# VH-VL binders against Cytochrome c oxidase assembly factor 8 (COA8): the designs that were tried, part 33

Target 1, 167 residues: Cytochrome c oxidase assembly factor 8 (COA8), of Homo sapiens (Human) (q96il0)
Amino acid sequence: APERGAERRDTAPSGVSRFCPPRKSCHDWIGPPDKYSNLRPVHFYIPENESPLEQKLRKLRQETQEWNQQFWANQNLTFSKEKEEFIHSRLKTKGLGLRTESGQKATLNAEEMADFYKEFLSKNFQKHMYYNRDWYKRNFAITFFMGKVALERIWNKLKQKQKKRSN
Short names: E, the ipSAE of ESMFold2; O, the ipSAE of OpenDDE; V2, 0.75 times the mean of E and O plus 0.25 times the DockQ between their complexes.

## First folded at step 6 (VH-VL)

Design w10 (from f63 with heavy chain L101Y; framework fv_ebrasodebart)
Fold by ESMFold2-Fast, scan of step 6:
Structure w10 (fold): chain C 167 residues (1-167), chain A 123 residues (1-123), chain B 108 residues (1-108)
Amino acid sequence: as target 1 above (167 residues)
Amino acid sequence: QIQLVQSGAEVKKPGASVKVSCKASGYTFTSYGISWVRQAPGQGLEWMGWISAYSGNTNYAQKLQGRVTMTTDTSTSTAYMELRSLRSDDTAVYYCARGPYWFGELSTYFDYWGQGTLVTVSS
Amino acid sequence: QAVLTQPPSVSVSPGQTASITCSGDKLGDKYAYWYQQKPGQSPVLVMYQDSKRPSGIPERFSASNSGNTATLTISGTQAMDEADYYCQAWDSSTDYVVFGGGTKLTVL
């Protein structure tokens, strides 16, 4: 029997790691969080007899996933980079080294970091507003197509039952 | 205006290495990725690889793995592609092209291209 | 490897509709992209994600992608449309980004 619940990371021949579902999985697959976006990737199952409407929904969901992955990976990396630059700049201004006496990275206290968080949120406010706008637009489109696919599947089941009864 | 400007033509001998540069302007360099695509004389387009300008992550075409290296310098908004152990069949116009930050199945396409750099490999 | 097959050449008269095909196994399950390249020039994106047109590309350019075949359609073809056209798709089992062999569009 195939192990449907197994999760794994695979390395492509080019040395690129990727998420791989079990062979002949009949369901969507959810992987571990991506290290840059911190979002779990979903591998969508493609049935052999996928309708054009089902395909449109799947492509919309996958494109939305890639958009979301790109946004949060970029945002998280920008946050981390600017945070480290802020800490480095503040420690240098105070005449402190970048490492503690134990060799660990020197840090700022919560009060000092509050200035960075306020500046970062203010600076990125418009970007996050555009993200929320696009997120809602995408989510409404997905919900709409999910409804259309559900109606199509009901219709197909009714047609199948009618043909079975005729035979 | 968005523009990618590449370094000038190169003539190399077999076994040498070539490093092509691609200077970006008119957009936030670190918000995008750069792909390299080559075209042998009279032939079609061949994708070589992709690099994120922010993370430095790379994905290379399988047949070029081990011969190609892609890098970026964010201080100058410049991408580089180095191809080693050159052969006569590496003679091509090499293009840089702007793509997404995230190298994904449904999002990877190239909206702006450099002017191309002719690399001729001959003895 | 997944190969994208394009006709090497397509000829149309000015004002007629040109259709350029790109065929690959289950290509409709992926997004298709299209580029225009004129002699001595860099490729230009003319269509992305199957049927979306970039700003600056005329409305006479349209495209579809279904089953095994993606199609770029140019209505009211003009002399300025004469170029090589390349399709692009994704194949994660090989090189990720795969281009078709190209189609030379001649307007005579």
Scores: ipSAE 0.015, ipTM 0.621, lowest interface PAE 6.7, mean pLDDT 83

Design w11 (from f63 with heavy chain F103Y G104S; framework fv_ebrasodebart)
Fold by ESMFold2-Fast, scan of step 6:
Structure w11 (fold): chain C 167 residues (1-167), chain A 123 residues (1-123), chain B 108 residues (1-108)
Amino acid sequence: as target 1 above (167 residues)
Amino acid sequence: QIQLVQSGAEVKKPGASVKVSCKASGYTFTSYGISWVRQAPGQGLEWMGWISAYSGNTNYAQKLQGRVTMTTDTSTSTAYMELRSLRSDDTAVYYCARGPLWYSELSTYFDYWGQGTLVTVSS
Amino acid sequence: QAVLTQPPSVSVSPGQTASITCSGDKLGDKYAYWYQQKPGQSPVLVMYQDSKRPSGIPERFSASNSGNTATLTISGTQAMDEADYYCQAWDSSTDYVVFGGGTKLTVL
């Protein structure tokens, strides 16, 4: 039975390897930040003796990660697009080009950008509220199943000790 | 309502290329990926590849590497699949299908499908 | 080696429970998905992430996935459920989506 999976190791996004302290008691590992969500994916280890309850917990954790990754990828895409549109619109209003004389992208000052951030947050309030609700709901479910798995493991340990003492 | 509308049937000769389009509507195009799946007459479904509607990043099935190209046009919310060096065994109905923007072994599935495009390769 | 194996055909009487299996190495470690395809039509997602139903899919459709086998169950099967059913999962060896060979469900 493949207790251990051989896992691909990636270098940091800069291409430089990091020396990481040993933390792989379960063979889980963390990858580099996703380009779109800016979150690090977790690759979960699958035990050979995984119970149905343990499998349900692991899948719930994996599904929650995928949901979270997709939410933030979409949010970051929306933010970047709207930010770019806002900057271009304001530069056009001022009669300025999109690039400076040095060829750099033209930018707005902090006070001008504050208007964009206020509008973005206000417009996305409902979406962020539902995200936070679902985030806590998912974490509650994970905690609940973690408790069930812990009780199952305690019960199995008790049954094994009872069996060994009886024979 | 969410819809994927594909271009019409094509008849091609062996060695030619075909380009199928898939126009999306009813959702934010750049928030999802598009996969292409084909089905030869009387056969099952075969995944061909995936494209991000935001980044344009692609992932193609190994046996189609070098023959297939997937692209998007965000201004028209349209995905394209071009298959080159056609052979008679490429005769199939080609489907586009919507999937997640971030894909993995646990999340990749297809919730909306186009109507299909029949591509017939005959001499 | 077929990555995902389905029986080519399953037959049930109207009102009875249909069971369609999909077998693959450690399939229960991955999510399984199910599609229904009627003649001349596009596939329709009927079950996702092992056991979840999309909006609009009747509650008589259910599914499970554990060990090496995923199962699609249709209770109170109706004539309208006649179709080809495909399971879908991930092939870890290629990092690609894979479909089962399909099962033709006949309601007699």
Scores: ipSAE 0.007, ipTM 0.590, lowest interface PAE 9.0, mean pLDDT 82

Design w12 (from f63 with heavy chain Y54W; framework fv_ebrasodebart)
Fold by ESMFold2-Fast, scan of step 6:
Structure w12 (fold): chain C 167 residues (1-167), chain A 123 residues (1-123), chain B 108 residues (1-108)
Amino acid sequence: as target 1 above (167 residues)
Amino acid sequence: QIQLVQSGAEVKKPGASVKVSCKASGYTFTSYGISWVRQAPGQGLEWMGWISAWSGNTNYAQKLQGRVTMTTDTSTSTAYMELRSLRSDDTAVYYCARGPLWFGELSTYFDYWGQGTLVTVSS
Amino acid sequence: QAVLTQPPSVSVSPGQTASITCSGDKLGDKYAYWYQQKPGQSPVLVMYQDSKRPSGIPERFSASNSGNTATLTISGTQAMDEADYYCQAWDSSTDYVVFGGGTKLTVL
């Protein structure tokens, strides 16, 4: 407990925030922003006759959402923690208290905070590059499977048209 | 040329602690996670936990929570697993295995495994 | 915790098709993974995300995952395929990795 945020630190969050879509929804539903990631989760509609290919696409989209939620929850937590530590360190160095004369929480001006942002971005540059790489790889895979599902649906519609009765 | 090399076999008394290392090579260490899986003699595989080499975030099996600690050293591309308060039923081969960077429901699997470290706990 | 059930042993003659099952509640809604382990060796990933083969794994290996059952199929089974096979999935109730109990494949 000596560390700020120790009580809220999760080991690999279990997944997307739970929410209830409208009961008559036959489409994907978008929920409220997650408390930690600040991203809106999607609840995927499962069709009654979901094909194996459609199931793979849904699983891939769900997994990508979970991955994205976990990344941003961890990133936001790290940013908040390090920002607070930086502010406290600088206020101590200046000989200032943690509160203003009006009793509000003491803060640093934009020029002083520029040092923190520069350091944070530099420190996390490689981390963000890995995120972008993986994000593009995942979206490429999703797009590819979306194309396969679209082709499957087109083929199935053509089969239905072919089964049309003659005289 | 992706390889995970583990530390050598250990013999411990009940109540002691053991720390197993896993040195990764042939890939960008911080782009993946490491899981630890153990196997008691003649038994199946048991997942122990996961650590992100990037964030240091961990997820431990409930049964081991409080006794296990997983860490990484990015400067040496090495993962560590420490198990405390050892019991005779902790006798097993301990494996490290490369997994996803973020531990998620639908895509968690292990594509490369270390050679295993035998930990024997006996009086 | 979710349980993955595998038969303890499966026997086939060389050249025949081996089928190893892995059963779990709504397993088809998850990705299934398969590992091969030979005595004294580390596990080797042989199938990932239900039906995908890693590079280096022969085309004789295939897999499916639907409903409650994932199946690993080895066509034209060879003596070198003799090993223990483990399925793996995710337990969403605990956020943990779950392994099946393993199946010993004997080729005679």
Scores: ipSAE 0.006, ipTM 0.504, lowest interface PAE 11.2, mean pLDDT 80

Design w2 (from f63 with heavy chain S31R; framework fv_ebrasodebart)
Fold by ESMFold2-Fast, scan of step 6:
Structure w2 (fold): chain C 167 residues (1-167), chain A 123 residues (1-123), chain B 108 residues (1-108)
Amino acid sequence: as target 1 above (167 residues)
Amino acid sequence: QIQLVQSGAEVKKPGASVKVSCKASGYTFTRYGISWVRQAPGQGLEWMGWISAYSGNTNYAQKLQGRVTMTTDTSTSTAYMELRSLRSDDTAVYYCARGPLWFGELSTYFDYWGQGTLVTVSS
Amino acid sequence: QAVLTQPPSVSVSPGQTASITCSGDKLGDKYAYWYQQKPGQSPVLVMYQDSKRPSGIPERFSASNSGNTATLTISGTQAMDEADYYCQAWDSSTDYVVFGGGTKLTVL
C-alpha cells in the first residue's frame, strides 16, 4: 500500500495513475478493482520511441478507461444512495425502525426489493442506453486507430527493408 | 445555471484558522468533486486539494496535509476548506472549482470556478 | 515532483498568432489543460485534454502537446485575449494537479 498521502481512506488505488508496472516491466499492468467503479484500471506502458499516432491511440484508450471509471463510479454511488432511501422509506411505511432489537441494520426481503430494482432499471434505462451508444462509438474509434497503427508499423518495416536493400 | 458561490473576504492574525465555504447550484452536487486552488497576490495558481462530494474522500497537496481540512455538507450543496496555523504567506485569493467525482488523469480539470475569497493574514 | 515551465510574458500585435509554451519532463505523455485569467476574474477553461475546445471558446484557440512541450496557439489575436494563461497537468507519481507559472499575453 502506498504510504504517501496522509488522508487516504482505503488501501486500493482510486485511479489509473496510482499504480505502476512491476519493476523493469515493459508491458501493460492491470491493477486491483477501483473502490467506486469496481473496474480494474490498466496502466499503459509508454515506449521511448512512441509515434504521434501510437500516442493518440494510447490516449484514446486512456480516455475510454477514465470515462468508464467515471460513469460506473457515478452509477454505483447513485444506486447505493437510492437503495438506502428506498429501504428507509419502506421501513417507515411498515412502522419499523432503521435498526433491529439487536442493533443490526434493518433490511428488506428479496420480494420487497424487487420493486426497487424494477424502478431503478426503468428510471435509468435512457442513461444506460446512452452509455452503450458511447461505448460502441469509443470501441469503433479504438479499432480504427489500432488499424492505423498497424499499417504505420508495417510501412515502417517496409521502408527499413528498402533502405537495407538500397545500401 | 451552474454556479459556485464563495463566502466573503477574511482578515486573520497569524496563527488563526480560516474556513471558506463554496455553495454549488445548478447540478447534482454529489456527482462531482470540488478542488481548492489559491493564488497569492501577483502570483500563479497553486492546487491545494480535492474532495469527493459523495464519499467525502480527500486528496491534499503534500505541503498542506497537516494544516488543511476539506469537508462537504450535501444537505446544503456546500464545500468547505479550513486552513489552520495561518502565516503571512497564506495571504491569497482562494478558489473552489468543480472537478471530477473520481480523481484521475483524464478527468482532472476544472470547468466551473467560484468567484474567489480573499484571505489576508496580517499582524 | 512535476514542474511546468512557461515563459513569463509573450507579446503580439492584433491579428497576429500568439504561441504560449508549457514545458515539462515527458509532458506529451500526459494530458495538458489551459486556463485564461483576466485581472480580477476567476480562471476560465479554454482548452482541455491537449487539444479539445470547450463550448463557447473561439475556434482561433488551438493547442498541441508532444514530447516535452504543450503549446497554446491563438490565431488572429484580439485585444480581448489579453490575459494570464496557465497550463495544467496531472502528476501520476503524486496524484497531484500541477499548474505552470503562467504567461502574461500582451496584445499591442
Scores: ipSAE 0.007, ipTM 0.564, lowest interface PAE 9.5, mean pLDDT 82

Design w3 (from f63 with heavy chain S55E; framework fv_ebrasodebart; at its last look DockQ between E and O 0.23; V2 from the best seeds 0.00; counts 0 for: pae E 12.2 > 2, placed apart)
Fold by ESMFold2-Fast, scan of step 6:
Structure w3 (fold): chain C 167 residues (1-167), chain A 123 residues (1-123), chain B 108 residues (1-108)
Amino acid sequence: as target 1 above (167 residues)
Amino acid sequence: QIQLVQSGAEVKKPGASVKVSCKASGYTFTSYGISWVRQAPGQGLEWMGWISAYEGNTNYAQKLQGRVTMTTDTSTSTAYMELRSLRSDDTAVYYCARGPLWFGELSTYFDYWGQGTLVTVSS
Amino acid sequence: QAVLTQPPSVSVSPGQTASITCSGDKLGDKYAYWYQQKPGQSPVLVMYQDSKRPSGIPERFSASNSGNTATLTISGTQAMDEADYYCQAWDSSTDYVVFGGGTKLTVL
């Protein structure tokens, strides 16, 4: 317990990754696009004097970001996989090889790809509709808590002014 | 409806390997991740690792790094966990559990669990 | 070194309120999750994202997470609630999932 306490007090911060904001940063930081989702992750700054309400909002925003990352990573990977399968299938049907004479991946023209895009959008329409519904519900909740945090900050400023005026 | 069904109990000698399977049904397998959690007799839960059922990328507990391998077969909606160089202290019930596809700090938890597979490592 | 610390046992009489704590450094910055495990059975998720109940979990279960301590509260405790309870959170030092040591709830 004494040694454990000393270790806690002396714990060095984890190494900074390429995504992490500078250690002196006092605001949220936006990273590069994720390989799979193509979304830019946000690293949320944690204030030293964060209120329980502010913490709840930050955690809701971070969890929503992770949920969003999950959805788009899955969608983009599904799109890429099905697109490649469609292209390979159509090239096989045409009796064509998978690579061009220059060694590039063989592809289909825009007219041929229209069939794939139409099929993919149709197949995923309901899934995207549910995503948008859930995204708006989450964003509405975030906006609601942002409002509560704003009111808390206003109230705290008013209390601070009253305290200073009485001193 | 949603079920994770694991393979049967195994008895192994120290130094052997064991491979436990977990067959998923009732949901889109590739839209979720699978974690493996073990529990030694009379002890608590220990997380072993996570695998994406879609891409197959993994994150393993540091204690098990180098001894564990997790894989999936999307054609059969089955996840696998192989533990090598077995020791007597690897005797445990091994659970598979469904989690998110994105292995995130605030989003990782387990809503459905397999029935467990007892692996006994004994001479 | 336990990242998440739970009392090994809690005893309550039927109808009393049981409180099971889970302590970890800045645990309130993370989401806490709770699982119930009865003898010979798989764990069951009883609380997620600090204070949310999955469908099928009785209203007598509630939870909170603030500062360094997450708490699972069972009001009007019944004999059927007798089980081991585990908290779960993310361990930022290893970037991995951790469980508390578990608490045996006895209802007598």
Scores: ipSAE 0.313, ipTM 0.722, lowest interface PAE 3.6, mean pLDDT 84
Fold by OpenDDE, look of step 7:
Structure w3 (fold): chain C 167 residues (1-167), chain A 123 residues (1-123), chain B 108 residues (1-108)
Amino acid sequence: as target 1 above (167 residues)
Amino acid sequence: QIQLVQSGAEVKKPGASVKVSCKASGYTFTSYGISWVRQAPGQGLEWMGWISAYEGNTNYAQKLQGRVTMTTDTSTSTAYMELRSLRSDDTAVYYCARGPLWFGELSTYFDYWGQGTLVTVSS
Amino acid sequence: QAVLTQPPSVSVSPGQTASITCSGDKLGDKYAYWYQQKPGQSPVLVMYQDSKRPSGIPERFSASNSGNTATLTISGTQAMDEADYYCQAWDSSTDYVVFGGGTKLTVL
């Protein structure tokens, strides 16, 4: 009896990339694509002397990333589910079984699937519009705070130079 | 309205098992996980673990590994928590709560709670 | 395992501002959540993602997270605010949820 290899249920915590950047890293790291969203997560660097403004920026970036991860993970799952339901429904309507005589999963033709895609896109159009709007809003905010952090860093460097000249 | 309704109070002997149910309503059950939190008399909140109602994946607190099993029935929108090998220190009010969402730190909170189930372990 | 530390009790006079702290290693890198629990009742989420307020929670409740300390602030504290308050965070390294020890707020 062939030992059915225990498929190691990837006990990876749902959504946390097991990718751990090196402890001494001074930069952001990009992980592998998430299995649900297919988006690559970014591990943000945290400076030892992070300013409140830098912290706010980092949190905003993290929030935006997680928001994107959640959206696309959910969208992909919804798509997969609805696609399967569509296929099953159409096969049933045709009086066809879920499996072919050869035991393969029954599929619909490209034309029938095109109808699904059109319907899915139509149904989700508003959702995608809101996503795009919110995506721009979030990225604008991030860019704004990036500018503020840049100015803060410049100011701090100038103050340090003045103190060195006065001593 | 979103509601989580738990099963009634239980009295168990040491070494026995208890299974608490949590029926969810007012939202799409498979869109959220169900978490379990317990509170011993006069003590703080202790996280026990969670289950994804969609995938069935579970995450248990290390302290309870091997003794706790969480399950869901999507047809009835009900979550179950079984605790085995009960001890006196397992005497607590057990809460189910909605959460987390599927991903990330931002989703790891509990916005709706059940009424709690008192489990008393006495000899 | 991450530990969240809260003061066991805080007392405030009616109308005054109450502050409840929650301290933990690298808590500033995480999001803090706050729950209110009245005697014999289930916990209620009062603050999420450091400073966001759920619907139905009064505006007198606010929260912040700075450094390794999250703070729940209740301005104009009322008698009805007397309760136990718990902070909560998620530890990404273990994928565990951690609660603080709780703070009993007494309104004198």
Scores: ipSAE 0.017, ipTM 0.678, lowest interface PAE 5.1, mean pLDDT 87
Fold by ESMFold2, look of step 7:
Structure w3 (fold): chain C 167 residues (1-167), chain A 123 residues (1-123), chain B 108 residues (1-108)
Amino acid sequence: as target 1 above (167 residues)
Amino acid sequence: QIQLVQSGAEVKKPGASVKVSCKASGYTFTSYGISWVRQAPGQGLEWMGWISAYEGNTNYAQKLQGRVTMTTDTSTSTAYMELRSLRSDDTAVYYCARGPLWFGELSTYFDYWGQGTLVTVSS
Amino acid sequence: QAVLTQPPSVSVSPGQTASITCSGDKLGDKYAYWYQQKPGQSPVLVMYQDSKRPSGIPERFSASNSGNTATLTISGTQAMDEADYYCQAWDSSTDYVVFGGGTKLTVL
């Protein structure tokens, strides 16, 4: 089961906080939302006697998290950059400055911004379709390996009970 | 194009300080961290520490704790490394390298490196 | 504190396969990274996250990481591959970055 943080922002960036899980944690940890991807990173537990199958699952989850965070960080930064460029271009063609008389950043109203939102969605449609397809494929694979690990652990518990009965 | 350009070579006396700059371009500076790595003549790479370009938080190698200070200036997209109380064995090439924004967690690798700054400490 | 051990040198004939090892306690539990450094130049990332290759790195470079050992493999080795190679990982006990001692690859 993947974990996805969804904190939607198009305002000025907020600060990020330092997060460091306990050194000897026995469980996965969920950190605060990353400012650029808006996703909560998972800090994966590595048991001392991790099986090869458990290692495959953990690395698949780590790779999927990196892929997901990279995608959303890039999309959010691209969105912010293209929004600024659109606003700048429209203000310039209207003969307006980039800042108001009070020194605040000039912007466009919601009606004027509607063209940007439509253009951005259209331009990125294929990229988001491929992302959704790959997201489901990765989550299916993770779920499949989670099931295999669960069965392996049940099997090992049955072997332990069988060993005890044969003493 | 992503680029890290460092300040020029320096010659220092023992006991002095040196401050090396690393100007970043071609990417959003505050989305990454900067690590400093040094290499003594004929030797391997030694990680010195890391700074978040957004938070300004640092993590220094234990051997250098108390002697090194890393800072950033987000308005110029520039990272700085200052090493104090210089000794002859601090003679090395000092590299800055772009790394992750997240402190010590998931994916700790350096995809872009500066050209290096030779710091020579006369004995 | 963790230590990453590499052989100091490896020699191969042109066209043959070079193998550079990096040993560390439970290194397979971590991500391993590889850097190439030619004389007078900065290091260049050649493999990341155990086995992934950055864009611009030739397909003859591959890597693996399991157990206590990560391995960088260069198939069809060329004279231009002659360089120092460093492995790198993150030490969870100290939260520090660790480099191996480096391996000089010579193409004879």
Scores: ipSAE 0.000, ipTM 0.511, lowest interface PAE 12.2, mean pLDDT 80
ESMFold2 (binder alone), look of step 7: mean pLDDT 92; pTM 0.948

Design w4 (from f63 with heavy chain N57D; framework fv_ebrasodebart)
Fold by ESMFold2-Fast, scan of step 6:
Order: sequence, then structure tokens, then C-alpha cells
Structure w4 (fold): chain C 167 residues (1-167), chain A 123 residues (1-123), chain B 108 residues (1-108)
Amino acid sequence: as target 1 above (167 residues)
Amino acid sequence: QIQLVQSGAEVKKPGASVKVSCKASGYTFTSYGISWVRQAPGQGLEWMGWISAYSGDTNYAQKLQGRVTMTTDTSTSTAYMELRSLRSDDTAVYYCARGPLWFGELSTYFDYWGQGTLVTVSS
Amino acid sequence: QAVLTQPPSVSVSPGQTASITCSGDKLGDKYAYWYQQKPGQSPVLVMYQDSKRPSGIPERFSASNSGNTATLTISGTQAMDEADYYCQAWDSSTDYVVFGGGTKLTVL
């Protein structure tokens, strides 16, 4: 497990980082999957000589990560809640209790659950379409800025080579 | 229409507690977080804390930790903020405001605000 | 709040450009947000994530954020723009939200 290095970090709620890179880290770190979104958070390293363009890219990547965390945490919650309400409703309609004789949660079979999945998918179709649209737009923007940063780095290397050659 | 409707004005004595409510409508309550922000007369905005309407997870301003408690009731789409051990300098308009479900460094901001609740602490 | 510094007041003539600054250590590493508050009313979000406008906010509102300073710019300022303006950012030292002290915009 990586050593915790951030002095101001705590055991944070959903949406705030629960992991820290090693104290001397000079690169990005990937944490365990978040309990709500099931996505792995990335902790972005901030270089001392970060250009304005590199800063814009980093902020875009971090904000996109937080946007993604919020979407999937919300989606997983919505799915779980509506699934439980559907099961409860169908069991009540059948005159059955919420618990089995062993005290476990009563469930519906795959055929009965197919009704829920079809309804959930159709109900959330527009929401998922907007998510995919925004996700592609965000990744396009990230890719575009990654390209600009790459060109900036190439240009800076060329400048450094010329300066070293002159000295 | 998205709305946050807060409870009415309160007058309290020093040492008492106050509990302000914020009823949300027009959106899925559990898909967002709620923050509380106060404003003393003639002064600026001061953030008090955040609560996830889904998980009930909270994060409070250091200055208020130990005196403030935030809760939600998902059955009524209502957020609550309780402030204890009231002092005269707690006199302020208290706002609830909708924020993202994820309390992130680069994603936390407030797109809809309640009308405010004046809490006066005197005598 | 002490960590984000705004001028207490800014005055501008109708139709001219108003600029309201918000200064904080390495503010450009964070996203800045802007709120408009008229007397007796709740704050209204006017700019988010440095330079994005919410639906319903006029195009004459724009903003930037670089280095230590975020700036809210209102072009063609109108009488209806008279209000207090607050910037907001994340305070990494306390892991919480901070607001600037506010700027009263007067259109004369």
C-alpha cells in the first residue's frame, strides 16, 4: 500500500481523496476504487514549473475526474434504490414479506428482474446519452490540450538545444 | 422549477441551539449535496459545512466543528442544520445551497440557494 | 474571508467595462466561482469553473483566473448589475470552501 504523504489529508467523505501518494512523489498516483462510484481516483502531481497550458490541462483532467465520480456515484445510488423499491413493490403485490425465513433479503428471479432492467434502461436512456456526449466532449478537450502541451514541450526542447549549442 | 425553501426567522438566547430546515423540490434530492453558508449583518459569506443528501457524509468548517450538525431526511427532501452553544456573533442570515453530490476540490460550487433564515442571538 | 482578497468597491459608468479582482495564493491552481448578491436577496451563481457562464447569465459577463488573481469582467455594464460580488475557491489548508470579502459594484 502506498505510504500516506499529505499532511492535511484525513479519512474523507465521498468526493474527497482518501489516499495519498508517497511524500517524495513527483508523478500522478492512482488509488483504490471509490466505494460509491466504483471508480479509481487519480491524484495529480503539480510540477514546480507548470506552464499555464499544463495547468489548464491538469485542472480539466481533475475536474473531469470529479464530474465522473459524481455521475457514477449518483447512478449507482439511483440503480440500487430503484432496484430495492421495485423488489419491495413486487413482493408486496405478491403478498410476500421483505425477508426470507432465514432472515435474508427476499429477491426476485431473473425473469421478474428483467422488467426492472428494461424500465430502468428506458427511463435513464436520455441521462446516459447526455453523459456519453459530455464524456466524449471532455475527453476530446483533454486530448486537444494534451496535444498542445506536447507541442509546447517539443518547442521548449528545441529552444533548450539551441541555447546549449550557443553556450 | 428547482427550489430550496427554508424555515422562518428565529430568536434565541446565548447558549441555546437552533435548527434550520431547508426543503428541496424540483430535482432528485439524493443526487446532490447541500451546503450551509451564513452572512452576519453587513458582512460577507461564510461557509459552514456540506452534507451528501445520499450518504449523509458531512464535512464541517473547522471553526464550527463540535457546534454544528447537518442532517437530511430523504423522505421529505429536507436538509437540517443545527448550531449549538449560540453566541451573539452567531447572529446571521443562514442559507442552504445546492452543490454537487461529490465534495471535490474543483467541483464544489452552489447553483441554487434558499431564501435565507435570519437567526438573532441576543440578551 | 481572509484568504481571498477583493477590493471593497468598484465604480463604473453605464456602458463601460467593470473589472472585479479576487486574489489568493496560487488561486490559478484552483477553480474560481463568482456570485452576485443584491440587497435583501440570496446569492446567484454568475460564473463557474473560472470562465463558464450558467444558463441565463448574459454574455457580457466573463471571467479569467491565472497566477494569484481571478477577474470577473462585466462589459457594457448596466444599472441592473449593481450588486455585491463574491468570489469562491477551495482552501486546501482546511479542506473547505472559502469566499472573498465581497466587492460592491456601483454603476453611476
Scores: ipSAE 0.307, ipTM 0.721, lowest interface PAE 3.4, mean pLDDT 84

